# Designs tried in a protein design chat: VHH binders against Protein DOG1-like 4 (DOGL4). Part 113

Target 1, 232 residues: Protein DOG1-like 4 (DOGL4), of Arabidopsis thaliana (Mouse-ear cress) (q84jc2)
Amino acid sequence: MSKMRNLVEEKFLEFYESWVIQLELYLHQLLIAHNNNTMSETELRHLISKLTTHHKAYYTAKWAAIREDVLAFFGSVWLNPLENACSWLTGWKPSMVFRMVDRLRKSRVVLVEAQVKKLEELRVKTKFDEQKIEREMERYQVAMADRKMVELARLGCHVGGESVMVVEAAVRGLSMGLEKMVKAADCVRLKTLKGILDILTPPQCVEFLAAAATFQVQLRRWGNRRHYVTHS
Below, E stands for the ipSAE of ESMFold2; O stands for the ipSAE of OpenDDE; V2 stands for 0.75 times the mean of E and O plus 0.25 times the DockQ between their complexes.

## First folded at step 12 (VHH)

Design kc5 (from kc1 with K98R; framework vhh_7z1x_3; at its last look DockQ between E and O 0.02; V2 from the best seeds 0.00; counts 0 for: pae E 16.8 > 2, placed apart)
Fold by ESMFold2-Fast, scan of step 12:
Structure kc5 (fold): chain B 232 residues (1-232), chain A 122 residues (1-122)
Amino acid sequence: as target 1 above (232 residues)
Amino acid sequence: QVQLVETGGGLVQPGGSLRLSCTASGFTFSSYAMSWVRQAPGKGLEWLSGISGSGGHTEYADSVKGRFTISRDNAKNTLYLQMNSLQPDDTAVYFCARWDEYLGSTYEFDSWGQGTQVTVSS
């Protein structure tokens, strides 16, 4: 079966492939930096800034794309099935990153008690924000069903070009609601990432970012190595 | 068996140029991003440059940007580092690096070369 990609999907596929390739090159830098005790704080902060800028570039591109077609992000053609299976509201689940933070407690860059306390406070707040968005999504899905049923009933009474216009208006309204929700989820992601980086020292930030990039790149590699066999 | 062999190092005067090569064997070279890394006496490893499997993406450390150029020839299984405007601070052992997997607690190289010595001195 052939699949059709719209212009938003085609442009974001090209962007995302390039973005992940660049992430892997930054990962090589992070892995070398993690094992180097001779780097200055200024050099470490510059590397952390490169990663922060890279992630911000992703959300800048994503928010431009979802303004055009948010639905492209709910069945992303630029993600393999394994990556899509791990998605929560078009991206990583914010609380998931604290599992990577927990690994830092067992590493050679030991967290002090003040950091542990701040990270736990951030974890609780992140889970609260995440649950708030999940409740909003539930309300949205119920509202979508109600609106769709009303529009379907209306289509039974009106035919021709006027029916097409009504459906298009309804779909635009639904898409705008999803766009706002996806942006809200992305704001929680960015706030959580920034919060963790603000709590950690530069060497700990490098280890955290290395763990995050490792998971992202490795998950993509595993999913891309999956082979499908079609029987003739 | 995976092998990476670095060559092309030597003694060069400040402002000079060298081209390093890394010959790869035992894996599908074009499927892996590759990096150049160096270690100066008394210092840790410093990442210099990386290149994607296709060669379409390159990245450079600020210390070498504009002076060094990374490239690859996938038909020859060879990675290159063209080094121009060499300075005494570029004196180090140079290694090519591949990560087969990004798994593990130490994030160490799973496979990389023996290194080639570059000395920049008058």
Scores: ipSAE 0.740, ipTM 0.903, lowest interface PAE 1.1, mean pLDDT 85
Fold by OpenDDE, look of step 13:
Structure kc5 (fold): chain B 232 residues (1-232), chain A 122 residues (1-122)
Amino acid sequence: as target 1 above (232 residues)
Amino acid sequence: QVQLVETGGGLVQPGGSLRLSCTASGFTFSSYAMSWVRQAPGKGLEWLSGISGSGGHTEYADSVKGRFTISRDNAKNTLYLQMNSLQPDDTAVYFCARWDEYLGSTYEFDSWGQGTQVTVSS
């Protein structure tokens, strides 16, 4: 199925394709670092910083794009169906990353009691924040059937200059709400990531980031194979 | 079967240049980012450079930045490393590397060649 893409979708698609390619390259570095026990803390921190900067770049680009068209991210054309299916409010679900942490605990990574405690606290906070956003989203979704939406539905049957303006206003209102939700979700993601990285040692961070990047890259690969999606 | 074969190593004087090649087979070469790594005597594995599957993105370690250039020819399934301004500290066995296709289960490289020796000496 060919989907019509708007300018925002096209630009972000291009950005994301490049971004993912770079992520794969960083993943390779992370894996090398993970397997090299002789790397200094400074070197590891530098690599971690590169990754965090890379992720920050994504959100910078995303937030710029959503200001133009947040709806582009609800049905992201740069993602395959599998990736989309795993998306929560246009991105990864924050609580999901704790599965990566759990994996660390099972894969020869020794967390001290203090780290475990902090991670659990962070998990609870993250879950709470997710739930809060979900509740707000639910309220928003229910509220979508407001007067503006009714007007939009009504106007969908009519063509006229004034009606177009009303429709545009309604869509803007909806978009503003969605943008707020997306930003809120992204904030939780960023806070969660920061929290995890602050708790983990540099070697643990590298392993965590490798796991996360691996999941993202593989999910994309699996989805592409399954659905024969071409993004470039 | 995934296979990587490094070539182009040898003896070179300080300040000299070498071009390494890595020939890949057994997988879709263009679908994978590739890296050059090296191991000097008595030292651990050191990452040097990486290149995306398409070749559009490259990265370098600080130790080789400005001196080494990574490139690839996907039509030839070949990875390259142009090494300029070589120094004695660059003496090592050089490998091209790819991570496992089952990366989700392991953080290990599944394939690299036997490596090629690079010796920088006057």
Scores: ipSAE 0.021, ipTM 0.399, lowest interface PAE 5.7, mean pLDDT 86
Fold by ESMFold2, look of step 13:
Structure kc5 (fold): chain B 232 residues (1-232), chain A 122 residues (1-122)
Amino acid sequence: as target 1 above (232 residues)
Amino acid sequence: QVQLVETGGGLVQPGGSLRLSCTASGFTFSSYAMSWVRQAPGKGLEWLSGISGSGGHTEYADSVKGRFTISRDNAKNTLYLQMNSLQPDDTAVYFCARWDEYLGSTYEFDSWGQGTQVTVSS
């Protein structure tokens, strides 16, 4: 019942642990910048660039790893059960960041009309991109359930030669299709992040990035604890 | 506004089974990850299981893995917990909880119900 770790999973687990530690360090810098009235716009942009680069590094490593084993990213061994429960196609659902922006607006971030309009346009585009990916995933699931593919998979386990080659080709095709869908979802995540940061001012970007990093760090911390839950 | 109502608790013998339900209202249920948590008498809250908004991904605490099954019916706005092989240590008040993305100093579950009592005793 336990998921067997392989070389890809072991390598990415090590990467992810280091990546989250560095995210926590950047979070401290974001919180300092949030409270510092003398931080220049240039300094804020540099910090924002560090966070953007850090997120791009995550996807660069992820995309290299999914070429070798895309299935490792469905129910990942490097995520705790709570983190995995919140996963949509191997990551956070792209539109979830808009719920974070909306909640931040209630308390801290003041947006002008031009920003609100641009954010609504991006929100709609992001939702459409999500729906497109969901439709592609549905079509892929139908293709995988195709009678011919199921028949070949079952036959390949009990006969050698030509049948083994056909089954191996079919498995490679399925893996490549899943890789494309995961990359498409990740591209929506990155484009949405970049779009939000392009619309927000540098101080607002720091607020947003702090919120996002806090969310991810706390979700990991809570998932690793048994007794940290509060009642409302 | 947001309301979560747990039902299905009761008295059960060791080794028995019980199915809990949580009816949700006042929000878009399918947009939120949900969890079950419990509180035994005199103890803190224990997270048991979580499920994604779509229902496509589930996770379990080690203490209940293999015995409990979380599920949801988004058409009925209802969260479920099927509990099998119950033991006296499972005696607790069971709550369903909505996951909170709130930015305060601590991320917390932002809503839960009044709870339903499960008692496992012979």
Scores: ipSAE 0.000, ipTM 0.165, lowest interface PAE 16.8, mean pLDDT 76
ESMFold2 (binder alone), look of step 13: mean pLDDT 82; pTM 0.829

Design kc50 (from kc1 with F109L; framework vhh_7z1x_3)
Fold by ESMFold2-Fast, scan of step 12:
Structure kc50 (fold): chain B 232 residues (1-232), chain A 122 residues (1-122)
Amino acid sequence: as target 1 above (232 residues)
Amino acid sequence: QVQLVETGGGLVQPGGSLRLSCTASGFTFSSYAMSWVRQAPGKGLEWLSGISGSGGHTEYADSVKGRFTISRDNAKNTLYLQMNSLQPDDTAVYFCAKWDEYLGSTYELDSWGQGTQVTVSS
């Protein structure tokens, strides 16, 4: 079955491919900085700022796109199947980044006790915010089943233009609900990212961002390679 | 086996120009972003420039913006660095490097060339 793209999907696909290519170029810079213990704090902070600006640009573009078509972000055409399989509410699961933080304990730039405490407090809060969104999404999915059953039963008696208007209103309501949930999840992602960067020293921030970028680029390359091998 | 070979270094006077080349073998060159990195005597590694696999995206360190240009010829499996307005502090060994999705867990660029020496001196 052929898959077709709408204008929102085409625009975001072009944006996302460019964004990931730029992330890979930043990854090279992060890897060099991580393995260079002679870089100044000013140089490290500048690099960290480039990455935070890059992530901010992603959410700016995403929120503009979901305002037009949030459903495009569920099973996104700009993501390969592996990336889509690893998605939690259209993006990375916020608590997952703490597994990357745990790897910092094995680096030459050791976390001090005060940082460990603050990171654990942030982890607990992130998990709480995450679970709150999961409960909202569960309620949404349950309500969808109930609405669909009622709507189908009602529309069984009416097949005119009136049914088209009711369906359009229902779809609009569903899209608005999903948009709010996606934005709530993205806010947790951004708060978690900022929280981690605020706790870490500049060298630790570089290592964390290198780990995060490595995972994102690696997952995309593995999924793309597997897709071509499978479909050859 | 993956191999990267840098050439084109040499002695040049301040304000001069050099063009470095990096010849790649053992992998699908066009599928990988490539970087130029240098190391001056007694200093750490400094990232200078990167280019996407297609050549459509480039990135530069502030220290070389406007003076250096990165490019690639995928048909020849060759990466280039055009260096203009060279300064004495550009004296370093210059390396080309790539990252591989299967070796990225080391958190370093996984394939390096032998390097080519650039000396900027009167």
Scores: ipSAE 0.681, ipTM 0.877, lowest interface PAE 1.4, mean pLDDT 85

Design kc51 (from kc1 with F109M; framework vhh_7z1x_3; at its last look DockQ between E and O 0.78; V2 from the best seeds 0.00; counts 0 for: pae E 3.6 > 2)
Fold by OpenDDE, look of step 13:
Structure kc51 (fold): chain B 232 residues (1-232), chain A 122 residues (1-122)
Amino acid sequence: as target 1 above (232 residues)
Amino acid sequence: QVQLVETGGGLVQPGGSLRLSCTASGFTFSSYAMSWVRQAPGKGLEWLSGISGSGGHTEYADSVKGRFTISRDNAKNTLYLQMNSLQPDDTAVYFCAKWDEYLGSTYEMDSWGQGTQVTVSS
């Protein structure tokens, strides 16, 4: 059965589809750049800047959308089931990118000791921040069974004028809490990405970004194939 | 098996134009973004332009922006590169490229043909 989508979902779906398509084009550039040792630092930095700008655009759009309907992002109809399964608080889990960094270390990328130390520090910090958010999420989820939500559940069966206002107020309160949590998670993502890019050299950044983009695009492709097979 | 065949190269004078074609087979062409890349003598591969599967999104390198136009005909499984205002520095072998899932894990674009030679000389 097809899920009914609201306006926010439809708009963001359109945005995201375009955004991912653009990401794939950038990925092509990254892959070629990664294999081109003749590119100047300036050229590499320019490419990196294109990608960072692209990611910033995503979060700008996301934050605008969540102000309208944060609940849309907990369904994320623009993602396939595989993508959703890999989602942590409406996006990628920050700590997962360190596996990509680890892959760099095992491949052609040679990290100096100072970089390794800084990356480890960043990893620890990122993990700490994730855990903090998870604790808050747990607290929030438990609190959802409070008096307000119970009342909401009760009123959901009996719709009246005053009751509707109460329900709307309750939903707004819930949404505000969720929005804060989503933003907090996004901040950790952005800080983590920035941190990694600040530690890595431009060539290493290109490789990292290529890895990240590859993972994202592949996850989408794999998930879509499975989804289509299952529902075909 | 993925196959890409580039054609349309040749010798042109500075300021001239060429239109390259890339015929694709062995995969669902419209499902993949495609790129043009080139390799000049003694230089590495250079990304030039990319186009989304549907053709709705395009990107260009600064070196060719305003001069080259990428397009595709999905019904013909063909990628195009219109090259205008060609310069001697555009002399290279030109390849169409596809990103492959298998080789994507190695962070490489893997599929291109034999390429087509473009020579810009007076």
Scores: ipSAE 0.788, ipTM 0.912, lowest interface PAE 0.6, mean pLDDT 89
Fold by ESMFold2, look of step 13:
Structure kc51 (fold): chain B 232 residues (1-232), chain A 122 residues (1-122)
Amino acid sequence: as target 1 above (232 residues)
Amino acid sequence: QVQLVETGGGLVQPGGSLRLSCTASGFTFSSYAMSWVRQAPGKGLEWLSGISGSGGHTEYADSVKGRFTISRDNAKNTLYLQMNSLQPDDTAVYFCAKWDEYLGSTYEMDSWGQGTQVTVSS
């Protein structure tokens, strides 16, 4: 129902705002760690673990919400307009994270040959997984469009409770399929994150996580400012 | 431009307490998360605590959790750190800081106060 969808959206937006606030506090910790030559590997690994856990918590909350209503996540209601302009299957494209790694490599992080090779292998794997999801989404969209067109043609001749049941079943099937694809995309995002952190050294992980958190916080803040300007 | 001024440091006995203040100007204080950071002699920077712009969310480093309390008064543009049960290894220069994301693709906490000295000794 329309009210239920609004409630799921509102609940997740509240969670997301709190989650980004906490991310900003972790960003402060990452920025301080970046400049601390005396920080132990154990301390760095602890901070990296906090960030990893924080990202997992985001997906845990998201997956609970999409089980209730996945369609609430198609659009920008839970994200400001700027963040949504970058979205791919309810989020950022997993392979886009490698542009951040490339930017860091040019300006902040020195990678050894072995790391570069492993990152390129991961990039290829991530792109492959993306393409698999894109192909499945294309097949799904075509199949659902064809099914809706056939049902609309049938309904053009008759109306009744059985036709409503078929339409409702089709909508339920769409929602279940979209939920599976969103979760698949999120799993690629999480696996890519973990893969990058496994390849990078702890100081390099801090640099990467700081860049990622910076981007997310800036995107939220810039979107909020643009939103207020266009609506004020 | 952004200005942060720390005060409230001093000499205190082990087990004692101090309250640090940080007065902010040049930005909308209530819109930014703030942190306290310290640097002991010969050591690197240590993040201690952070607080959201509204004040509703706080975090603490394990080394100070339970002993230090961060707070803010947005009407007075002031950040606070209440420090209890101070020990000699808390001796450091204490700074308040914010992340200055307005300056584009920065990855630094570029807005710092001048610091206030805290010395814990017998």
Scores: ipSAE 0.369, ipTM 0.763, lowest interface PAE 3.6, mean pLDDT 78
Fold by ESMFold2-Fast, scan of step 12:
Structure kc51 (fold): chain B 232 residues (1-232), chain A 122 residues (1-122)
Amino acid sequence: as target 1 above (232 residues)
Amino acid sequence: QVQLVETGGGLVQPGGSLRLSCTASGFTFSSYAMSWVRQAPGKGLEWLSGISGSGGHTEYADSVKGRFTISRDNAKNTLYLQMNSLQPDDTAVYFCAKWDEYLGSTYEMDSWGQGTQVTVSS
C-alpha cells in the first residue's frame, strides 16, 4: 500500500515542526539566562513559565491527535529515525530527566540537602510509575495473542460488509487501550516535570530546562544529519 | 571559520532609530536560528529577540516587544534588528549569536560576534 500521511499525521507534523522551532528559540533564551547572574527572580520565573506553557501546549495537541489516531505516535512521521529509536511509549522516558538534574550537582548552582532528598523521593516514585505502565503494556501485548485477537487477524484477511465492521470495532478497541496507556505515560512525564520544577530554585529551573531542551534539539539535529551520529 | 560581524551601532538621541546588521559566514546560515543579545554597562547578557532559520518564527523579550523587529535575508547571510523608539536604557553592546548542536552539552551559545556599540543619549 501507499505510505501516505493521513490528515492527523499531516496536521501534527505541521504543529510539531513549529513547536520544535519555538523550543529552539526558548533554548537561546535559557542559555543566555543561565549565564546571566544579574537577572531578577521575577524575570527567571517568567521565562520558566514560557517553557511550562510550551510543554503544556504540546500535550494538549498530542492528546487531541491520539484521540483521532494513536497509532500515528508509534511510528511518527514527524520524528526522525533516531528520535523514534529513543522513544518510550511515544515520548521521553520520565526517569531520564533525572540525569539532567544530576548535572546540576556539579554546576555553579548547587543543590541543598533538602532538595536532594525531595528529588530522590520523586525519582523513586517516577521509576515506580514507569514500571507500572510497562507491566500494563506487557499485558496489552499478551492480549494481542489471545483467542479473540487471533480470530480478528483471520477476519482481517477478508474485505466486505460484516467482516469490515468487526475488524473496525476491534481496531477502535485496541486504539482506545493504547490511548489510555499513552495518556498515563504522559501524566507521569508531566508530574515528573512539575515535581522537579517545584523543588528547584529559579536559576536551577533555568539550567534544568536548558539541559532538557538542549538534549531534545540536539537529538533531532543529529538524527537529521546521520553522518555525525554514525561517523561514516 | 564561523564568523559573525555586527554593524550599524552608534550614538542616537532618545526616541531615535537604528538598524543593526549581522553578516554571517562559515556555516549554512538558513539552517540556524539566530538571536540578538545585548550587554549594558555593569549588567549581564540580556536576550532580546530570536528568529528561526526560515524567518517564519520570531520571539521578543518583553523589554523590546513592539519597539524592535528582527528579520533575516538568507540570500545575503545577514540578520537584522530594526530598533525604534530607543531609550537611554537601550545603551549596550549588541551581539548576534547562534547555538551549535555539537557543543550543546556545555549549555552555552557557541558562536558570537564582536558586537556593535549602541549609545542612546541626548
Scores: ipSAE 0.712, ipTM 0.892, lowest interface PAE 1.3, mean pLDDT 85
ESMFold2 (binder alone), look of step 13: mean pLDDT 81; pTM 0.819

Design kc52 (from kc1 with S111H; framework vhh_7z1x_3; at its last look DockQ between E and O 0.76; V2 from the best seeds 0.00; counts 0 for: pae E 3.4 > 2)
Fold by ESMFold2, look of step 13:
Structure kc52 (fold): chain B 232 residues (1-232), chain A 122 residues (1-122)
Amino acid sequence: as target 1 above (232 residues)
Amino acid sequence: QVQLVETGGGLVQPGGSLRLSCTASGFTFSSYAMSWVRQAPGKGLEWLSGISGSGGHTEYADSVKGRFTISRDNAKNTLYLQMNSLQPDDTAVYFCAKWDEYLGSTYEFDHWGQGTQVTVSS
C-alpha cells in the first residue's frame, strides 16, 4: 500500500462512504416511486428534489475539500480502482451519461419527439463544453511548461533556498489551475444533470435517477468485490 | 435461496402500537440495505423506511416520520419496524424488501416478503 493518506483524504473518505450509503437509501425510494401509480406529480417532484439536493451536497463538500487539496481527487483513496478508472477530471464524464439515457429509451423509457430533440441538443452542448475544458487543460499544461522553462533558466543561476520559493509558486499555480478545471467540469456535470431532469417528465426523472444511482452503487460494489482499496 | 418473512401484524385500535419483524435468510444480511413498504387496499405501494446494512443510516417517509422506527439486529438476521400512534390510514399489508444488484432488474427490488396484515380499527 503506497498511497499516502492525509487529513483531507480521511475526512472525505468518511463523508463519501456516508454519502453513497444515503444514495442507496434514496435508490430504494426511487424504485418504489417507479412502481407507485398513486403518487402525485408533487410527491414525485419532492423526491426528485431530495436527489438533486443530495448531489448538490456532494459538490459542496467536494469543493471545500478541493480548496485544501485538489490532488487528493486524482486517484482518490475513497474510490476503488474501477471507480477511479472511470473518472474524467475527478468524476463521471458528462457526455457518457447520455449512453445511460439511450439504454433506458431502448428498454423502459418512452420519449416523445420533442424530448428526443432537446436531449440531442443537450448532448451536443455537453460535448462542446467537455471539449472546451479539455482544450483549456491542455493550454494550462503548456503555460505551466513555459513557466518551468523560465524556472530552469533561473536555476542555472541559483540553487538552494531561493529556488524553493519558485517551486512553491509553481506548485501553487498548478493546484489553482487544477481546482479551476475540476470546478468547471463539475459545473458541466450539474448543468447536464439539471438539463436532463428539466426535459424529462417527473416519472421519467425518477426512472433516470434510479438508473444513475443503480450504476453508481453497482460500480462501487463491483469494484470493491473485485479489487482492494489501497491505503497507507 | 433468499427468503424474507414478515411477522407481527394484527388488529390494533387507533393510537396503538405494533412491532413488525422480518427474518432474512439465504444472503449475507448485514451487507444489504433493507426497506419497509406497505400497500393499503386499492392503493399503490408506499415506501416507508430504509436502513443501511450496518444500521448506521436510516430514512423515513414523511407520512411515518416520528411515529415509526426502523432497526435491525444483524446477529439475528432480523429487520424491525416499531409502529406507534397507529391510525386507520396505516391499515395495509406491510412488506420488507431487499435489492440485489446482480440477480434482478436494476430498477426494481428483487425480493419481497410475503407481507403481514396490519389493521387499525375500533
Scores: ipSAE 0.380, ipTM 0.760, lowest interface PAE 3.4, mean pLDDT 80
Fold by OpenDDE, look of step 13:
Structure kc52 (fold): chain B 232 residues (1-232), chain A 122 residues (1-122)
Amino acid sequence: as target 1 above (232 residues)
Amino acid sequence: QVQLVETGGGLVQPGGSLRLSCTASGFTFSSYAMSWVRQAPGKGLEWLSGISGSGGHTEYADSVKGRFTISRDNAKNTLYLQMNSLQPDDTAVYFCAKWDEYLGSTYEFDHWGQGTQVTVSS
């Protein structure tokens, strides 16, 4: 059972597949860098910059695609079910990355008190921002049963002529709201990521980015295996 | 059991060329990105180049960019590193490396071979 894909889905799928492949190559660099204590700070910063640039490229592409069809990102065909299950508003949940940081602390990473304090402050802020978005999303979802949506549902049985315009308007309205929510969520993600990277030293950043990339790549691998086993 | 065997190393003069090979077994080769790394005497591991499972994506360290070329033949389960314009600073043991989920939590490559020695000297 192949799902029908629209143009936005197809383009973004191609982009994302390439993007993840590139991420894995960067992961290899991160892993080696993490285990190489002889790398200079400049070299580490350069590697960090590569990763941050890579992530920025993702969001640039995402936001361009969202402008065309935000609905494509709700049921992202480029993600496997496991990845989708772990998604919060079309991406990773910002507060999740603090679990990665916590894991780093339990490993070889030693954070100074000042860093711990700043991370905690950032965690609180991130959580607050997530909750705010969730409330807005909830409000939006509750409001879905408005006149336009009701009309859309009604017209779904009788689409033709002027009705098409009404349906289109309703869908556009819905999409605009969703786009706003997705962008808001992405902003929190970007702020959170930036915040963490600003608090951590370059070696710590490399380790964090390695952890994050590992998680993302592994999630995809695990999910794909399960999906292929189930649907092969 | 995953096995990686590096070959092709040797002694070359500055400006010379070598082609390294890595033969892989024990896993689905085409499903994994592979990297070349090296370790010079008294230095840490240095990442040199990586290639995606399909071979469609490649990356290079600045130190080797323009001189080294990574490639793979999935039908032969072989990874290659073409090294041109070799310099004395390229003297090292060269390893092909695979990353897997098992060591993902330790942030290390799970497998590499015994390596192949490359010596660049006049």
Scores: ipSAE 0.837, ipTM 0.938, lowest interface PAE 0.5, mean pLDDT 89
Fold by ESMFold2-Fast, scan of step 12:
Structure kc52 (fold): chain B 232 residues (1-232), chain A 122 residues (1-122)
Amino acid sequence: as target 1 above (232 residues)
Amino acid sequence: QVQLVETGGGLVQPGGSLRLSCTASGFTFSSYAMSWVRQAPGKGLEWLSGISGSGGHTEYADSVKGRFTISRDNAKNTLYLQMNSLQPDDTAVYFCAKWDEYLGSTYEFDHWGQGTQVTVSS
């Protein structure tokens, strides 16, 4: 129903704007923590936990929303065009975060060889999981062109109660397939994020999270400015 | 071009109150989250509180929660920190800070004020 789709988009837009505002406040905390060598491990872990909880809250809200209208997440109205251009299956591409990990090699917080090995193993696994999902997306796209879908498209040309019911059932099935695929991609994102945080020390986690939050906030601000050019 | 000027510091007795102000210029104030940060002599920077551009979201460090209140007046381009129940350990230079998305490739606030000294005596 279009009324339900509009409500889902409006509700998630409100949630996402609030979520990004809170992320920016956490970014401020991360920036100070990164430049403060006197913070205890307990204080650093508390800050890391705040960010982890914040990201989990996003996926909790997202999964509730996609259960109602997964298509709202393809070309989302709460994302600007630049953010949408950088999306892979409704979110960030998991392997991209290893670019942020690469910055840790140039920082004052040195990675030890054991961490480098574990991060490389995680990178390989993340890429494998990405490729698995990409193959599932390909199968989904191929299924759209199968004979059953062609028959449903043909039936849609003829107005009648029975054809309406069949088309509605098919659309529901397609949405359920997309929902499963989006959730699978989000699980790879969460596993990759957790894996990185488990390998890094608390100061390195703070630097990594600062880099990730910086990228998200910068991308949104750059895209918003470019999308709505203000002349004064 | 971006300027932040803090005022309102001074000497106060334990249990007393002070209200700090930060006047901003050179950017669209209402579009940026702002933070209050302090530095005691010989110690690192400590984040205290942050506020969203609209003022609708606020956050506080556990050390000041319930004692300090952050607020802003976007019409006056001014950020405030109301400090109550002040303790000797609150003695520090207080700064307001803004993060810059165009200079944010470093893991630091890009714009800092000159600071205002708060001394809690005896």
Scores: ipSAE 0.684, ipTM 0.880, lowest interface PAE 1.4, mean pLDDT 85
ESMFold2 (binder alone), look of step 13: mean pLDDT 82; pTM 0.823

